# Ledger of designs, part 26: VHH binders against Type II restriction enzyme HgiCI (hgiCIR)

Target 1, 345 residues: Type II restriction enzyme HgiCI (hgiCIR), of Herpetosiphon aurantiacus (Herpetosiphon giganteus) (p25258)
Amino acid sequence: MNYQRSFEDLEFNAIKWWPQELSATVAEASVLPILISSQDLFISILKLSGTHPEQIFDVINAAQISANLFLKHLVVLADYGGEMIKRLGKEFQEIFPRMDSTLEYYMNYTFKGEQYTYIFKKLPIKGLDNSKLAIDGKAIIEIKPLSDLYRDMIMILLYGSTTEQFNLAGLEKCEIGTILGKNEIIYTYITQKYLYVSRITNGANTNSLGQIAQTYVCDILSKYLPNDYSVTRNGKILLSDLNSQDSTKTSFDILVEFADKKVGIEVSFQVTTNSTIERKAGQARDRQNRMHAHYYWIAYVIDGAGNFERSGAVRAICRYSDCTVAYSESEIAVLAAFIQEKFNA
Short names: E, the ipSAE of ESMFold2; O, the ipSAE of OpenDDE; V2, 0.75 times the mean of E and O plus 0.25 times the DockQ between their complexes.

## First folded at step 13 (VHH)

Design v05 (from u03 with G56S L103F Y110S; framework vhh_3k1k_2; at its last look DockQ between E and O 0.57; V2 from the best seeds 0.00; counts 0 for: pae E 6.1 > 2, grease 25.4 > 24.2)
Fold by ESMFold2, look of step 13:
Structure v05 (fold): chain B 345 residues (1-345), chain A 121 residues (1-121)
Amino acid sequence: as target 1 above (345 residues)
Amino acid sequence: QVQLVESGGALVQPGGSLRLSCAASGFTFSSYWMRWYRQAPGKEREWVAAISSSGSSYTYEDSVKGRFTISRDDARNTVYLQMNSLKPEDTAVYYCAAERWGFSSYYTDSWGQGTQVTVSS
């Protein structure tokens, strides 16, 4: 079986997104994987919404995407976070004029060179924030219909940069409505903006997401390996050079042992860009040499769209590993087969 | 099957007001953008105002902004054009149109027969 894979073979077998089994647990830790798994749907909605300014609501309904999830996509894309949403609520009456005859607030906006007026049906409201919009935390997985509040917010996020008072509440960032239907530009623009935003927001709980991924790998390995094999997280091996008396404890994300035989496993799942894979790549050659000096093996489990954007690091890991696999259950079964082959040889 | 019937056109003095109505039948009115157009003698038909199917968005041609107001009543399947501060250049036959928007394109499904508005002393 081909255990030392090329980058192309590894990427071909990658699932790139969080496995379905992990989606609820990951949603509690971060909303980013849900956003990434729905990104292509979001892009498709934008591509199909360029014929008139409210067409996007028909497309949202047809796609059956939850209104809060769609709004979260716009918030992330525009970099229009909770601070700015609160300012929008506080400054709403300063930004948007009110019709004296009806007391309704309205927004003058531009779509494809034509000026339109939109009448708000729910805004303003007291205490506008992410919680009332259900766009953070556990609330993001709730299914929300396209209510008047969501319609009002989506119109602001799409067209707010075309308003006269665009310099208030960060509305200059609310520009994606001006490129609706421009297919090639949309894909490039949105993916580049998502990568940038992911880097600035990826600070929280990266270690906890990594531990979720490690547990998943351990659970699947235990399913496919004989019960006599020891599978431990964060295992340490005392490694020494046979030609010297130097020795050091070397840790692995997962350690599989049977009798005197060992496989050290490094695990990385990053749907967004992250420098963690660069560290593993820099260590790969030395760690493989030290394991081989003791007749042990080293393997890597690598997945997530962000990791594969660091192709140089992944190629180096593939070169200096005995086995590389992605995160699917069938891929981890290949890792289990590799381990059994080496332990029975 | 699709029918649009305009009414309310009249002779009026400059500065006067009129309300035009367009009664619609034979289609799902709430799914359509409604537009008013006008055609002056010897001129091509030009757009005047439009209102979204939800009634929440609207737009006006520059020469009528602040003077004309488009509205719709989905319960009565009717679109209105309130015309204030009328000027002689507003003299035209006024038409309503129902336009259905698809995913990739839009259609003008029907035109009314028009109602004459004449602004003169």
Scores: ipSAE 0.100, ipTM 0.624, lowest interface PAE 6.1, mean pLDDT 80
Fold by OpenDDE, look of step 13:
Order: C-alpha cells, then structure tokens, then sequence
Structure v05 (fold): chain B 345 residues (1-345), chain A 121 residues (1-121)
C-alpha cells in the first residue's frame, strides 16, 4: 500500500467538509465563542427591559444585536433546546388559542402582575426549528433583523411560563420575562445558567474545532488498532536535535506507541491561518528527520477545503510524511494499517 | 406641539355601544404605547385599556374585559376604544394618553382633554 501520497491523491480522497456525524458538535462549538463575546450585551438588554412587556424589542433595536443571536441567548438561558422548538412548532395550534374574529393565534401572559394578550404575527409556521430561526451553526453569524417571527419567539421564551399553557411544550422553562429589569436576580440567574452551559462545553472536550478533529481521529484509530497500542492526544516525544546534543520534547496531535515504537500524527482539518499551515509545512522536513533518527514515524491527517487551497504547504507535508491520509474513517483505517505494519515489522 | 384629541363621547342607554377615537399629533405616534383612562365624578382617574406601540400586546381593566376593545391605526395616528354593553358605571370622562417607558417605570407623555361618556336610562 502506498502510504506516501501525492497532493492529487490526497485531495481525491478528501471529504473537504465536516463529516455528518460531527456536524452537530461542530455547530455547537462554533456558536459558543459568539455567545460568550455577546453575553454582556445580552445581560444588559435584559436589565434595561423591565418596564413594559415589549420594551425588550426597543432595547434590542437600540443595542443593534442580531435578532437570531439574541434569540439564541434566550434559548440557551431557558434551556429550551432544538427539540423543544420543533415541538412548539408542531404543536403550536394545539397550544395556543385563536381569535374567533380574526383567526389569529394569541397568548395570554402576565407581566409584573398584569395580564396581557399578545397576538402572534407570524406563528404558526411550518418547519419551525433551529435552522429556520438561524440560531444554529454558521447561521448564527448572519445578521437577522427583528422580524415578526423573532418577535413571536422572543415573547414565548420570555412569558411562556406565565401562560395557562405553561405545562405544554416545555413552556414552564420560558420564564425570563419575569426577571426583566431585576438586576440582582438577573445576575444570579445568568451566572447559574451560564455555568451550566460552560460545564456542558467543557465536559464534551469540544473546546475547539481542532480538538474535535483530533478526538475524531483518535477514536477511529483506537477502533482499528490493537488494544495494547497506546493512543493519546497531545503526546510529546523527546527528540534529539540533529545539529545539537540537546533534546527537546516535540508535541504531536496524536501519539501512538507500542513498546519502543512510536508514530506521531498531526491532524489538520479546520481552516487554519496561512501562518499555521505554512509553519507546519516548514517544519515538516525537520520533524520527519528527527523522528527517523529515533526510528520513529510521522503521519498526517489532512483535509478541509481551505487546506487544499494551500497546495504548496500541503505538498510539502506530503513530501515529508511517512503516511498522509484524508479525514474519513476509511482513510484513517489506512493510517491504522500503516501503524500496524510499522509496529509489526 | 404634542396634541391628543378625544372624540366620540355621547349619551347612551345601558347596553348601548360607543366608539371613542383619539387623534394624535406632534410626536412619533407609532413609537408610543397608548392608554385610555376614565374619571368618574368624585372618583380618581383609572386606566381602562392599553395597547403596545407595535399593537401586538394589549391589556384591559377587569371591569371592561370582554366589553371594550382597544385598537390603533398608525397610518392615521389614531387609537380607538370600542365600548360595547355599556353600563351606568362606565359613565366618565375618557382620556387618551401617550405612554413611554423609562428605566424603572412608564410615564405619561401627554394627555388629551377628554370626552364625556354618559350611560343612563
């Protein structure tokens, strides 16, 4: 089996986009930095919106926050996930009543002890979900105006718990409207919920797209390699400098070890900066030489449309790699075969 | 100059209906909550109905629920109060007010002169 692939061969086997099984994880990871960066603004909006039940819309407009981003914050804070949103959409006509005269759906809700009626302007709609609301994945970065749909959803998320239908479609979680303008309560409420979200993110080891990519490869390798092989993320090997008697620890995204044999693996899937891929390419020859001097091997998992746009760097890596594969399970299996061949020789 | 002009008040029999109008000028009407008040002789002024700037939310005093309907026409800068099934207890001067929100409370930005509604047999 030819493990040293040309650029063309590598690209031919490349998937270029995130695999379907990682799509949800990747989407979630991509949204988190945006939520974190806009958290203070979101909190400020809540603090300033406590006088009238629809004041929040004025504040949103004044703050110039995207409607979908604001809604995403509400969804996260209320722990009102995508499944609940879908359910709300599907069951909307069963949940909320209609006006006899206009056939419009409406919601009776409470704000500061007073009862109000809200007339929905856009809901119900078919296919209500995170995608439709542009609160998932890359769509979260799109600027969305405060449309009637977003207003409807925001009202539900704020006041759903105060309705007679609070026990339906998880509306009991929709209580954020009850704390608007209450600065001390908001702070505590947000802090508690924010910590919860952070814990979920940290627990999933999905702090970065890079980690997601590495974990995926590591898991597949563990599946195909013998159990007595050690597969670790962010491993380090002590390598001597070819030009000096000094030894330095060299880091690898994945390190596979068995007895005295080692394979260092670099994983690059996400779009990296030009400086990063060029650096890796520039270091590739030296790293391979150092590994070979110790009778170790170096391999690369390279994929992603952005990486293939940098053909020079990828070619360099291909040239100075013992094994180069793309980011599919079948390709990673080839890497596993390479490792086994080397370790059994 | 901010101006609110109420109209439509009249003498009606119990069970009758009236439609009040409030024409607004001198401010951005569409940005304001509108509220109807009433003041009966010897009583304090009380709010009756309110509608949000968007027209999507509204609220009523308990005694008028099911009988009164508030609506607005931003194109005409007018807020309405449809009053059905009128009762003698509804006799009052009815006022229109424009309302805005502050940091801690809402406030009335402007008042009209009022229109007299009398319900009597």
Amino acid sequence: as target 1 above (345 residues)
Amino acid sequence: QVQLVESGGALVQPGGSLRLSCAASGFTFSSYWMRWYRQAPGKEREWVAAISSSGSSYTYEDSVKGRFTISRDDARNTVYLQMNSLKPEDTAVYYCAAERWGFSSYYTDSWGQGTQVTVSS
Scores: ipSAE 0.825, ipTM 0.937, lowest interface PAE 0.4, mean pLDDT 89
ESMFold2 (binder alone), look of step 13: mean pLDDT 79; pTM 0.797

Design v06 (from u06 with Y58W Y111S; framework vhh_3k1k_2; at its last look DockQ between E and O 0.45; V2 from the best seeds 0.00; counts 0 for: pae E 12.1 > 2, unsure alone 63.6 < 65)
Fold by OpenDDE, look of step 13:
Structure v06 (fold): chain B 345 residues (1-345), chain A 122 residues (1-122)
Amino acid sequence: as target 1 above (345 residues)
Amino acid sequence: QVQLVESGGALVQPGGSLRLSCAASGFTFSSYWMRWYRQAPGKEREWVAAISSSGSSWTYEDSVKGRFTISRDDARNTVYLQMNSLKPEDTAVYYCAAERWGLYSSGTYDSWGQGTQVTVSS
């Protein structure tokens, strides 16, 4: 098997986009920094919105926060996930009553001990989900005005728990409206819940896209390699300089070891900073030479549309790699085969 | 100058209906909650109904629920109170008020109209 691939061969086998199984993880990782950066603003909005039930809309407008971003904060705070939103959409007509005269759907809710009626302006709609609301993935960075749809959703997320239908579609979680304007309670409430969400997101996978990519490759390699092989993320190898007797530790995204044999693996998926792929390319020759001097091998997992736009860098890596594969399970299996071949030789 | 002018009050029999209007001027009408109040002889003024600036939310006093309907027309800077199934207990002078909270002026505007008399009697 030819493990040294040309740029064209590599691209032919490339997936260029995140695997479906990682889509949710990647989406969450991408949104988290945005949520963190806008958290203070979100909290401020809640603090200023405690006087009347729709004051929050005035404050949102004044704060100039994107409607979808604000909604995302509410969704996260309420732990009202995408599946719940879908359910709400599908069951909306069963959950909320209609006015006899206008056939408009409405919600009776409580604010500060008083009962209010809210008339939905846009809901129900077909296909209500995170995508439709632009609250997931890259869509979260899109600026969305405070449309009728967002107003409807925000009202549900704020006051759903106070409705007669609170036991339907998880509306019991929608209680944020009850703490509006209560500064001391808001801070504690948000801090606790956000920490919880952060722990959930951090617990399984690192918030770094790079780490997600590496973990995926490690998991697959572990699946295909013998159990006695050591597979480690962010491994280091002591390599001597070809021109110096000085030895430095060189880091690899993944290190596979068995006995005295080692394979260093670099993983690059999607837009790592243009600087990262270029740096890796610039260092590729030297790294390969040093590895070979120690009778070790170097491999690359390269994929992502952005990386392939940097054809010069990718070509350089292909040239100075013992094995280059794309970012699919089948391709990583080829890498595993390469490693086994080298370790059994 | 903020001005509120109530109209539509009349003498009606029990079970009758009236529609009150409040014409507003001198402020950004569409940005304010609007409320209807009433004051019966010898009693304190009490709120009856409220509608949000957007017109999407409203609330009523318990005694008028199901009988009264508040609405607004921003194009005409007018708030309405449809009163059905009127009772003698509804006899009062009715007032409208503008209210805004938070980033803007809080509370009810100090400018009140002269009110409109509603009398429900056999």
Scores: ipSAE 0.757, ipTM 0.901, lowest interface PAE 0.4, mean pLDDT 88
Fold by ESMFold2, look of step 13:
Structure v06 (fold): chain B 345 residues (1-345), chain A 122 residues (1-122)
Amino acid sequence: as target 1 above (345 residues)
Amino acid sequence: QVQLVESGGALVQPGGSLRLSCAASGFTFSSYWMRWYRQAPGKEREWVAAISSSGSSWTYEDSVKGRFTISRDDARNTVYLQMNSLKPEDTAVYYCAAERWGLYSSGTYDSWGQGTQVTVSS
């Protein structure tokens, strides 16, 4: 069976995005993957919302995007974090004027050169924070309808920079409403913002996402491999240095062993680009040579939309591996078949 | 299919008040922005006020800000224009229209109703 794949064959079999059954676990570690996977939908909503300032709510409903997920996109793009949301809640009555006779608060804002007045339907509320909005942790995957609270928050995040009170509570950052329907600039604006966000947050959660990726592979391998095979996360092997008489403990994301036979497995699932795949690619030739010198094998599980943007790195890995598979159960079953073939030969 | 019927126009003295109504049928009223327009003799039809489908946002032409108030009653499928502090330059035939995502339901002058005449004199 041909276990070496071209870049094109590997990408064809790739799932590109985290499996849905892992979405809660991934969201606890980082919300960035779900934001990136829903980015094109978010952009489409902005493009279709340029006629009237509240048109976006009809488009949100038609798109069937969860209200908290849509709000989280705006929060990230405005850099309007949880401390700013708490300030907004604490200072709401000082920021926004109140309608005489009705006691309802309102916001005067600008859309395409025209002045509008929006009446808040739910705000102010006590204890406004990320938890009330379900925008952090695994709460982000909960399906939330477009409630009055979400409408109020979305209006603030879209148009806050156009209000007279823009210098209060960080409202000057709330400017995405000014680009609604401007198809020429929306894609670039949103993708540049998310490239920046991806770069500054990637290092903070890489280990947690890596462990999630490894555990999924281990669980599936254990399902398809005989029970007497050892499947170990972060396994180490003593390998000879090919350029000297020295030997070193060499680690692999996953180590599969039976008797004197071993397969070292590297796992990378990245929806955004980072340097991890470049490091694995740079090591691939030497690691394969060192494993082969001991009559061991090396394999890779490579997936994620971001990794496939690093085509040179992925091609190098495919060239210098004994087996390369993507990140689905059927693909990991192919890896299990490779391991059994080599251990039973 | 859309029907818009304006009413409430009258002759009024400067500084007076008047409320216009526009009864709507033939569409899902709560899904549409509602607008008021006016046309004075010898002039082009001009925009006056608009209110969002939810009723949460509104806007006014500069010369009527602070004097006119647009509102809607979804239970009666009706949009209103409360006109206070009326001036002779407010004299016009007033029309309403409905719009969603850049679409006018009544879209052209020939698809609009007769309007309602407001005259401010003496």
Scores: ipSAE 0.000, ipTM 0.424, lowest interface PAE 12.1, mean pLDDT 84
ESMFold2 (binder alone), look of step 13: mean pLDDT 78; pTM 0.781

## First folded at step 14 (VHH; framework vhh_3k1k_2)

Design w01 (from v05 with S31D W101F; at its last look DockQ between E and O 0.41; V2 from the best seeds 0.00; counts 0 for: pae E 7.2 > 2, unsure alone 63.7 < 65)
Fold by OpenDDE, look of step 14:
Structure w01 (fold): chain B 345 residues (1-345), chain A 121 residues (1-121)
Amino acid sequence: as target 1 above (345 residues)
Amino acid sequence: QVQLVESGGALVQPGGSLRLSCAASGFTFSDYWMRWYRQAPGKEREWVAAISSSGSSYTYEDSVKGRFTISRDDARNTVYLQMNSLKPEDTAVYYCAAERFGFSSYYTDSWGQGTQVTVSS
C-alpha cells in the first residue's frame, strides 16, 4: 500500500460530507453548553422535588425552565437516547396497559416505597422522537411549556425503572425519580453521568470541534487496531532536539503505542482554522525528523473541505509524513494498516 | 374560610356500592392533593386513597385496591370516592383532606366533618 500520498491522491479520496456519526456528535456537542449552563438549575429542581411524585412539575414551573430542556437533562442522565425514545413511541401500546373504563394508558410506579398509578394524558403518539420533543440540536433552545406530552415523558424518565415493564424499551434506565430530594445522591449521580456524556469532548477544549474530529479518528483507529495497542488523545512524546542535547515533549493529536514503538498522528479537519493547518505544515519537517531520530513515525489525517484550499500546506504535510490519509473511516483504516505494518516489522 | 364537606355515606349491604363526595371551598382546590381517610370505631384513622393535584396520579391502600376509585373534578372543587364491593370491614367514618407539599414536608390543611359508611347485613 502506498502510504505516502500526494495532494492529488488525498483530494481524490476526500469526503465531501461529514460522516454521519461525526455530524451527530457535533450536533450533540452543540447542546452541551446549554446543558452545562442550566445544570445547576436542573440539580436544584431535582433536590426540591422529593416530597411527592409530581412535585417536579411544580418546581419546574417555579424555576421557569423550558420543558424540553428539562426533559433533555433527564434523557441525558438516563442515557436514554433517541433510539430508545423512538422505540418507546413505537412499542408504547405494547408496553403500557389501558384502563378498561376510559381506554387511557397508564403505568404503575413506585415513589418512596408507595405504589402509584399514573394516567398518561398524551401518549401514545405517532412519531415520537427527539425532534418531536424538541430535544435535538438547536431545538433545545426553543422555549417549550410543560405540556401533557412533556409530563408523560418526564414521568416515564423518572419512574420507568419502578414499573413492571422496566425490562422493556430501556425503562430500567429511567430511575431518576428514585433519587429526588436526595441531595448527596443527586450530586454523585449527575456528576458521573455528565462526565460520561462529555467523554468524547475530554481534553483542553471540551467544546472544540477539532477535539470532536480528533475523537472520531481515535475511535475508528481503536476499532481497527489490536486491543493491545494504546490509542491516546493528546499524547506527548519526549523527543530530543536535533540541534541540542535537550529533550522536549512533543504533543500529538493522537498517539498510538505498542511496546517501544510509537506513531504520532495529527488531525486536520475542515473545522480547524487555516492557521492551524499552516502551523502544522510549518512544523511538519522538524516533527518528522525528530520522530525518525527516535525510530518513531508520524501520520496525518486531513479532511478535504477547506484544507485543500491550502494546497501548499497540504503538500508540505504530504512530503513530511510517513502516512497521510483522508478523513474517512476507510482511509483511517488505511492508517491503521500502516501502524500495524510498522509495529509488526 | 377553608371548608371540606363530605357526603354520600349510608348503610349498605355487603357487596354494595357507594359514592362519596367531598366539596371543597375557601382555597385553590387545583393546587392540592386530595386524600380520603377512614376511621373505624376503636381504630386509628388510616388513609384510603389519594389523588394528585393534576389528577394524573393516584394511590390506594392495599385493602381497597380494585374496589375503590378516587377522582376529582376541579371545576366543581370536588373529590370523589367510588366504593364498590363493600365489606363490613369498610365500615367507618370517611374523611377527606387537602394536602399541600413543601420541599421537605407535607401539610394537611383541612379536614371535613366526615360521613358515616356502614356495611352490614
Scores: ipSAE 0.834, ipTM 0.940, lowest interface PAE 0.4, mean pLDDT 87
Fold by ESMFold2, look of step 14:
Structure w01 (fold): chain B 345 residues (1-345), chain A 121 residues (1-121)
Amino acid sequence: as target 1 above (345 residues)
Amino acid sequence: QVQLVESGGALVQPGGSLRLSCAASGFTFSDYWMRWYRQAPGKEREWVAAISSSGSSYTYEDSVKGRFTISRDDARNTVYLQMNSLKPEDTAVYYCAAERFGFSSYYTDSWGQGTQVTVSS
């Protein structure tokens, strides 16, 4: 079989985003991958909603985005966190005026220089928090319709800064309505506050996602490999340093062993671009040479939209690997076939 | 065919009240924002009030705030303008219009005959 892959072949087989069966586990560790995968849709909705202050609801419905996911995008973009949401709920009746004739609460807001009055349909409610809005953790993958509560919250996040109450409960941060339909301003605002792809990584969240990625690969390899093969996470091999004539313990994300045969496996799944793949690429030639000197093999499992933005690094890895596969189960089965072929030779 | 028919205009004294109606047909009324406009003798047509398709947002021109109230009755496909504390400056022909917003916006561009409001002693 052709285990030496080009960049183009590897990318063709890539899933690029976390498998659906891992969505809850990934969301518990970080909501960032799910937000990034829906980012273009969110931006498009903002760009198409600049004609009237409630136009955004028709656009949300037409786009078929889940209401909680859309609200989470606004919360992150506005930097209007859970403590501010709780204070908004606790202080709601003190912040917003009520119409004596109907007992409904309202806000006076501005859109494109014109003053409007919005009548709240669901707010106030008791115990307003991220949980009731389903915007935390695993709840973000639940599909929620555009209810009156979500409509009320979206109106606040869009227009709160234009109200006379802007200085209360963090409403000054709620300014996204002022940029609706203004394409260049939307781009600038997003790059400053939310969606700009950065070379600076979130180390803690990346480490947790890395462990999820490694576990998935280990579990699939164990399904396809004979029981007498050892599959271990963060396995170490004593390898000769070809430049210094010394030996050092070298760690691999996954180590597969049978008798005196070994395959070291590196795993990288990155939905955001970061420097991890560059480090692996820089080490690839030396690690392959050191493994081959012991008659061992090295393989890579590489996927994620962010990794494929670093094509030079991925090409180097493909060149200096014995087997390179993407992250799907069928691709990891190819890796298992490679291991069995080498161990049975 | 879109039709908007205004009614309720009359001659009233300063300080008086009137309720205007606009009966709509030929489109799905609940999808549209509804607006009132007016045109005084020798002046350009100007907007007066608007109400969202849901009825949850509304806005008024500054000179009518606190005196005029826009409302809608989706069951009767009708928008209303309650005008209180009328002034001679409110003398005009009043028109309604409908606007729909989504991925592609649609506006009614037809004007009816309107309804004449005259405020004088």
Scores: ipSAE 0.036, ipTM 0.617, lowest interface PAE 7.2, mean pLDDT 84
ESMFold2 (binder alone), look of step 14: mean pLDDT 78; pTM 0.789

Design w02 (from v05 with S31D A98R E99V R100T; at its last look DockQ between E and O 0.02; V2 from the best seeds 0.00; counts 0 for: pae E 19.5 > 2, grease 24.8 > 24.2, placed apart)
Fold by OpenDDE, look of step 14:
Structure w02 (fold): chain B 345 residues (1-345), chain A 121 residues (1-121)
Amino acid sequence: as target 1 above (345 residues)
Amino acid sequence: QVQLVESGGALVQPGGSLRLSCAASGFTFSDYWMRWYRQAPGKEREWVAAISSSGSSYTYEDSVKGRFTISRDDARNTVYLQMNSLKPEDTAVYYCARVTWGFSSYYTDSWGQGTQVTVSS
């Protein structure tokens, strides 16, 4: 099997589409930059919404933020995931009481120590989920007006924890309404919660997509490699500098180890910046040389869909790689075969 | 000019019901919270009920909870107070008010002339 592939070889073996599971994960992760970029506006809205329980809607309209984006912020802060939203939808009639006279559903909630009743305008509805609310994947970029449905959901997310039903459908997490207008605590609250959610989502930073890509490769490798092989993300190897007597730890996206044998793997994802792939390309020769000096190997997993536009960098990587594969399960299996061959030699 | 005109006040027996109306004019009615107040003889004016501009949120004074219902019809620029199970202690002049929100509190900036509600056997 040819492990040293050319640019043309990689292009030929490149996948046109990501696996559905990965695509879904990436789509979800792609929401993070949007949330981050709109975070200040979101915070401002909360700060300005502390005088009455529905002021939030006036401020939303004035701020010209999309209703779905605003809701997404609330959902993220409350850690109110898609499953919980579905549950809320399915169990809505069991959760909230109904007016005898009008048959409208309502919730009693508290705002600044005063009790209010909110009459739902749209809920309950069938099929309530992230998609219906346009808060999933790419739908988040769609501009949505402040509809009755969004108003209902926003009210729940703001004040659910103050209702008698707080112990149902995770409503205890819905407490953002309690900090409205409290400028001194809003920033801290949001930053802490976002950090927490970021941890849950396996990477709330711009590198989250890269991490997802690495995790995917790790999972596939683990599937095809023997169980006694160590597969680690963001592994480091102590390598001697060829130009100095100093030894430095070199980081790899993935490190596979067995006994005294090591393979460092770099994952290049299409969503990575041009600077990243160029940097990797620029360092490729030196990294390979240092690895070889220690009788280790270096491999690359390259997402061809985006990286083939950078043919120069990819060619450089191909030239200074022991094994270069495209970003697919079948190709990663080839990488696994390469690793096994080297480790069993 | 902002105008609020209350109607529906009457003499009723204990346990009776009344529906008060407040017709609004001179402003965008749908943009404002509305409140009902009452003032009994020798007592200070007190709020009774409030309704949000959207008509989706309500709040009541404790003594009238379960008995009174506030509602609004934006098409008619009218706010209502349905009063059931009336008690002698509910006797008062009832006022409709437009609410304006400040930085940290709400204010009444406009009042109606009031309507007399008397509950007596």
Scores: ipSAE 0.793, ipTM 0.927, lowest interface PAE 0.4, mean pLDDT 87
Fold by ESMFold2, look of step 14:
Structure w02 (fold): chain B 345 residues (1-345), chain A 121 residues (1-121)
Amino acid sequence: as target 1 above (345 residues)
Amino acid sequence: QVQLVESGGALVQPGGSLRLSCAASGFTFSDYWMRWYRQAPGKEREWVAAISSSGSSYTYEDSVKGRFTISRDDARNTVYLQMNSLKPEDTAVYYCARVTWGFSSYYTDSWGQGTQVTVSS
C-alpha cells in the first residue's frame, strides 16, 4: 500500500507536543518544550492582569496554571537565573526592610505610576534556590498550588525593578509588572524573548531531546516488530554514491534490519523551529535514491509544533520518503506495519 | 473505583483540636496531589490546604496558616488535616480531594463525601 503521507495528513495525525509519558524525561533534558506549550496561557494571564498590582493572582488561580511553571516563565523572561535566586535568598534581609511593629519584611514598589507596599508572606527562607521552587529538571512537571512562597517570588519578579533597591541582587531585571495589560507589547516582547532563548539553548539540549525521541521510537518498534528484526540507534550503512564508483557510510537515526533487508529511519521531533528539519529535507531525495539503488527503504518519523511551521521542508520529506508517520504509538505502529510489509515481500 | 472517605469530624469547643483523615483507594495514591477544602453553611466551597504527591511541598490558605497541618501517609493511602486552635468560623463540612494535571495546569477531579466539623460552646 502507499505509505506516503501528505503534509496535511501528517499534521492531522501529529501530537505536536511531547507525549505525557515522556514529560519527566524531556523536562530533565530541557524546560523549553514545557514553556513553549504553555506560552499562550502565560501571555493571556499577563494581558488580563493590568488593573491592580495583585490581580494577577486571581487570574493565575482562574487559569489553574501550576505555580512553579508560571514562576519559571517569569524567571526565563526576566533572565533571573538560579544564581540570582540564591543571591536574593542570601541577601534578602539586607535588600528588603522589616516593619518594626510586625517584624514582617516588605517591598515598596510602583505599578502604573502609583506606589504600593507588599508584605512578604513566606520569605525569607533558608536555602532559596531553583530546587526549593521546583522550577528546574523534572520537578517542573510537579503540580504546585499558588502558595505564599510563589506569591512572594512572583511579586519580586514582577515589580523588583521599581523598588529603591533595584540595583541589588539583579532586581533591575524584574520589570515584567511594567507591561501588564499592555497587550501589543506583551505578545511581541514574550515571543521574541522565547525565540532568543530557543536559539541560545538548542545545542546540547537539542541533542539530548533527539536521543529521547529516537529511544521512544525504537522502544515502540521493538514492541510491534518480530524479535528476529534488528533495531539499532544511530545505525550506519555503506551506500554507493549515485555519481561515482565509490561508497559512503550513511548514518540513520534508527536502522531496522532483517536478513539482507534494511529500512533507514530519520526522526525529528521539534517543538521549536531549527535547521535540523531543513537539513533532512535537503538530503531526502538523494538519500531515497541511494537507498532504492540497494533495494532498501527510507522512512521518517516527523512531529513537533516547530517542524510543522517549516511546511516546505516537511512536504519535501513526505515526497521523498517511502513512509512518513507522526510521533504517537499508533502512528509508529503504522511504520512497523510498513516495515513488515516490505520485509515479507 | 476512585474512593475518598473522610473521617474525624466532630463537635469541639473553641480552642480545641481535631485530626481529619481521608482514606484513598482505587488509584495509585503516591502519584497524586491531595487537597482539603471546606464549605460553611450557605457559602461556596473553599480551599484549605494542599500537599504534593511526594509530600515535600505543602501550602495553606491564609486563615488557617499556623493552626492547621496537612500530611500524608503513603503506606496507609491516607491524607490528614491536623486542626489546632479551632475557631467558630472553622465550622464547615471538610472535603478531601484528588488533584491531577490537565493541559498545563492542575484541577480537582475527585471529591470525598465530607466530614462535619462544628466548633461551638
Scores: ipSAE 0.000, ipTM 0.119, lowest interface PAE 19.5, mean pLDDT 82
ESMFold2 (binder alone), look of step 14: mean pLDDT 83; pTM 0.835

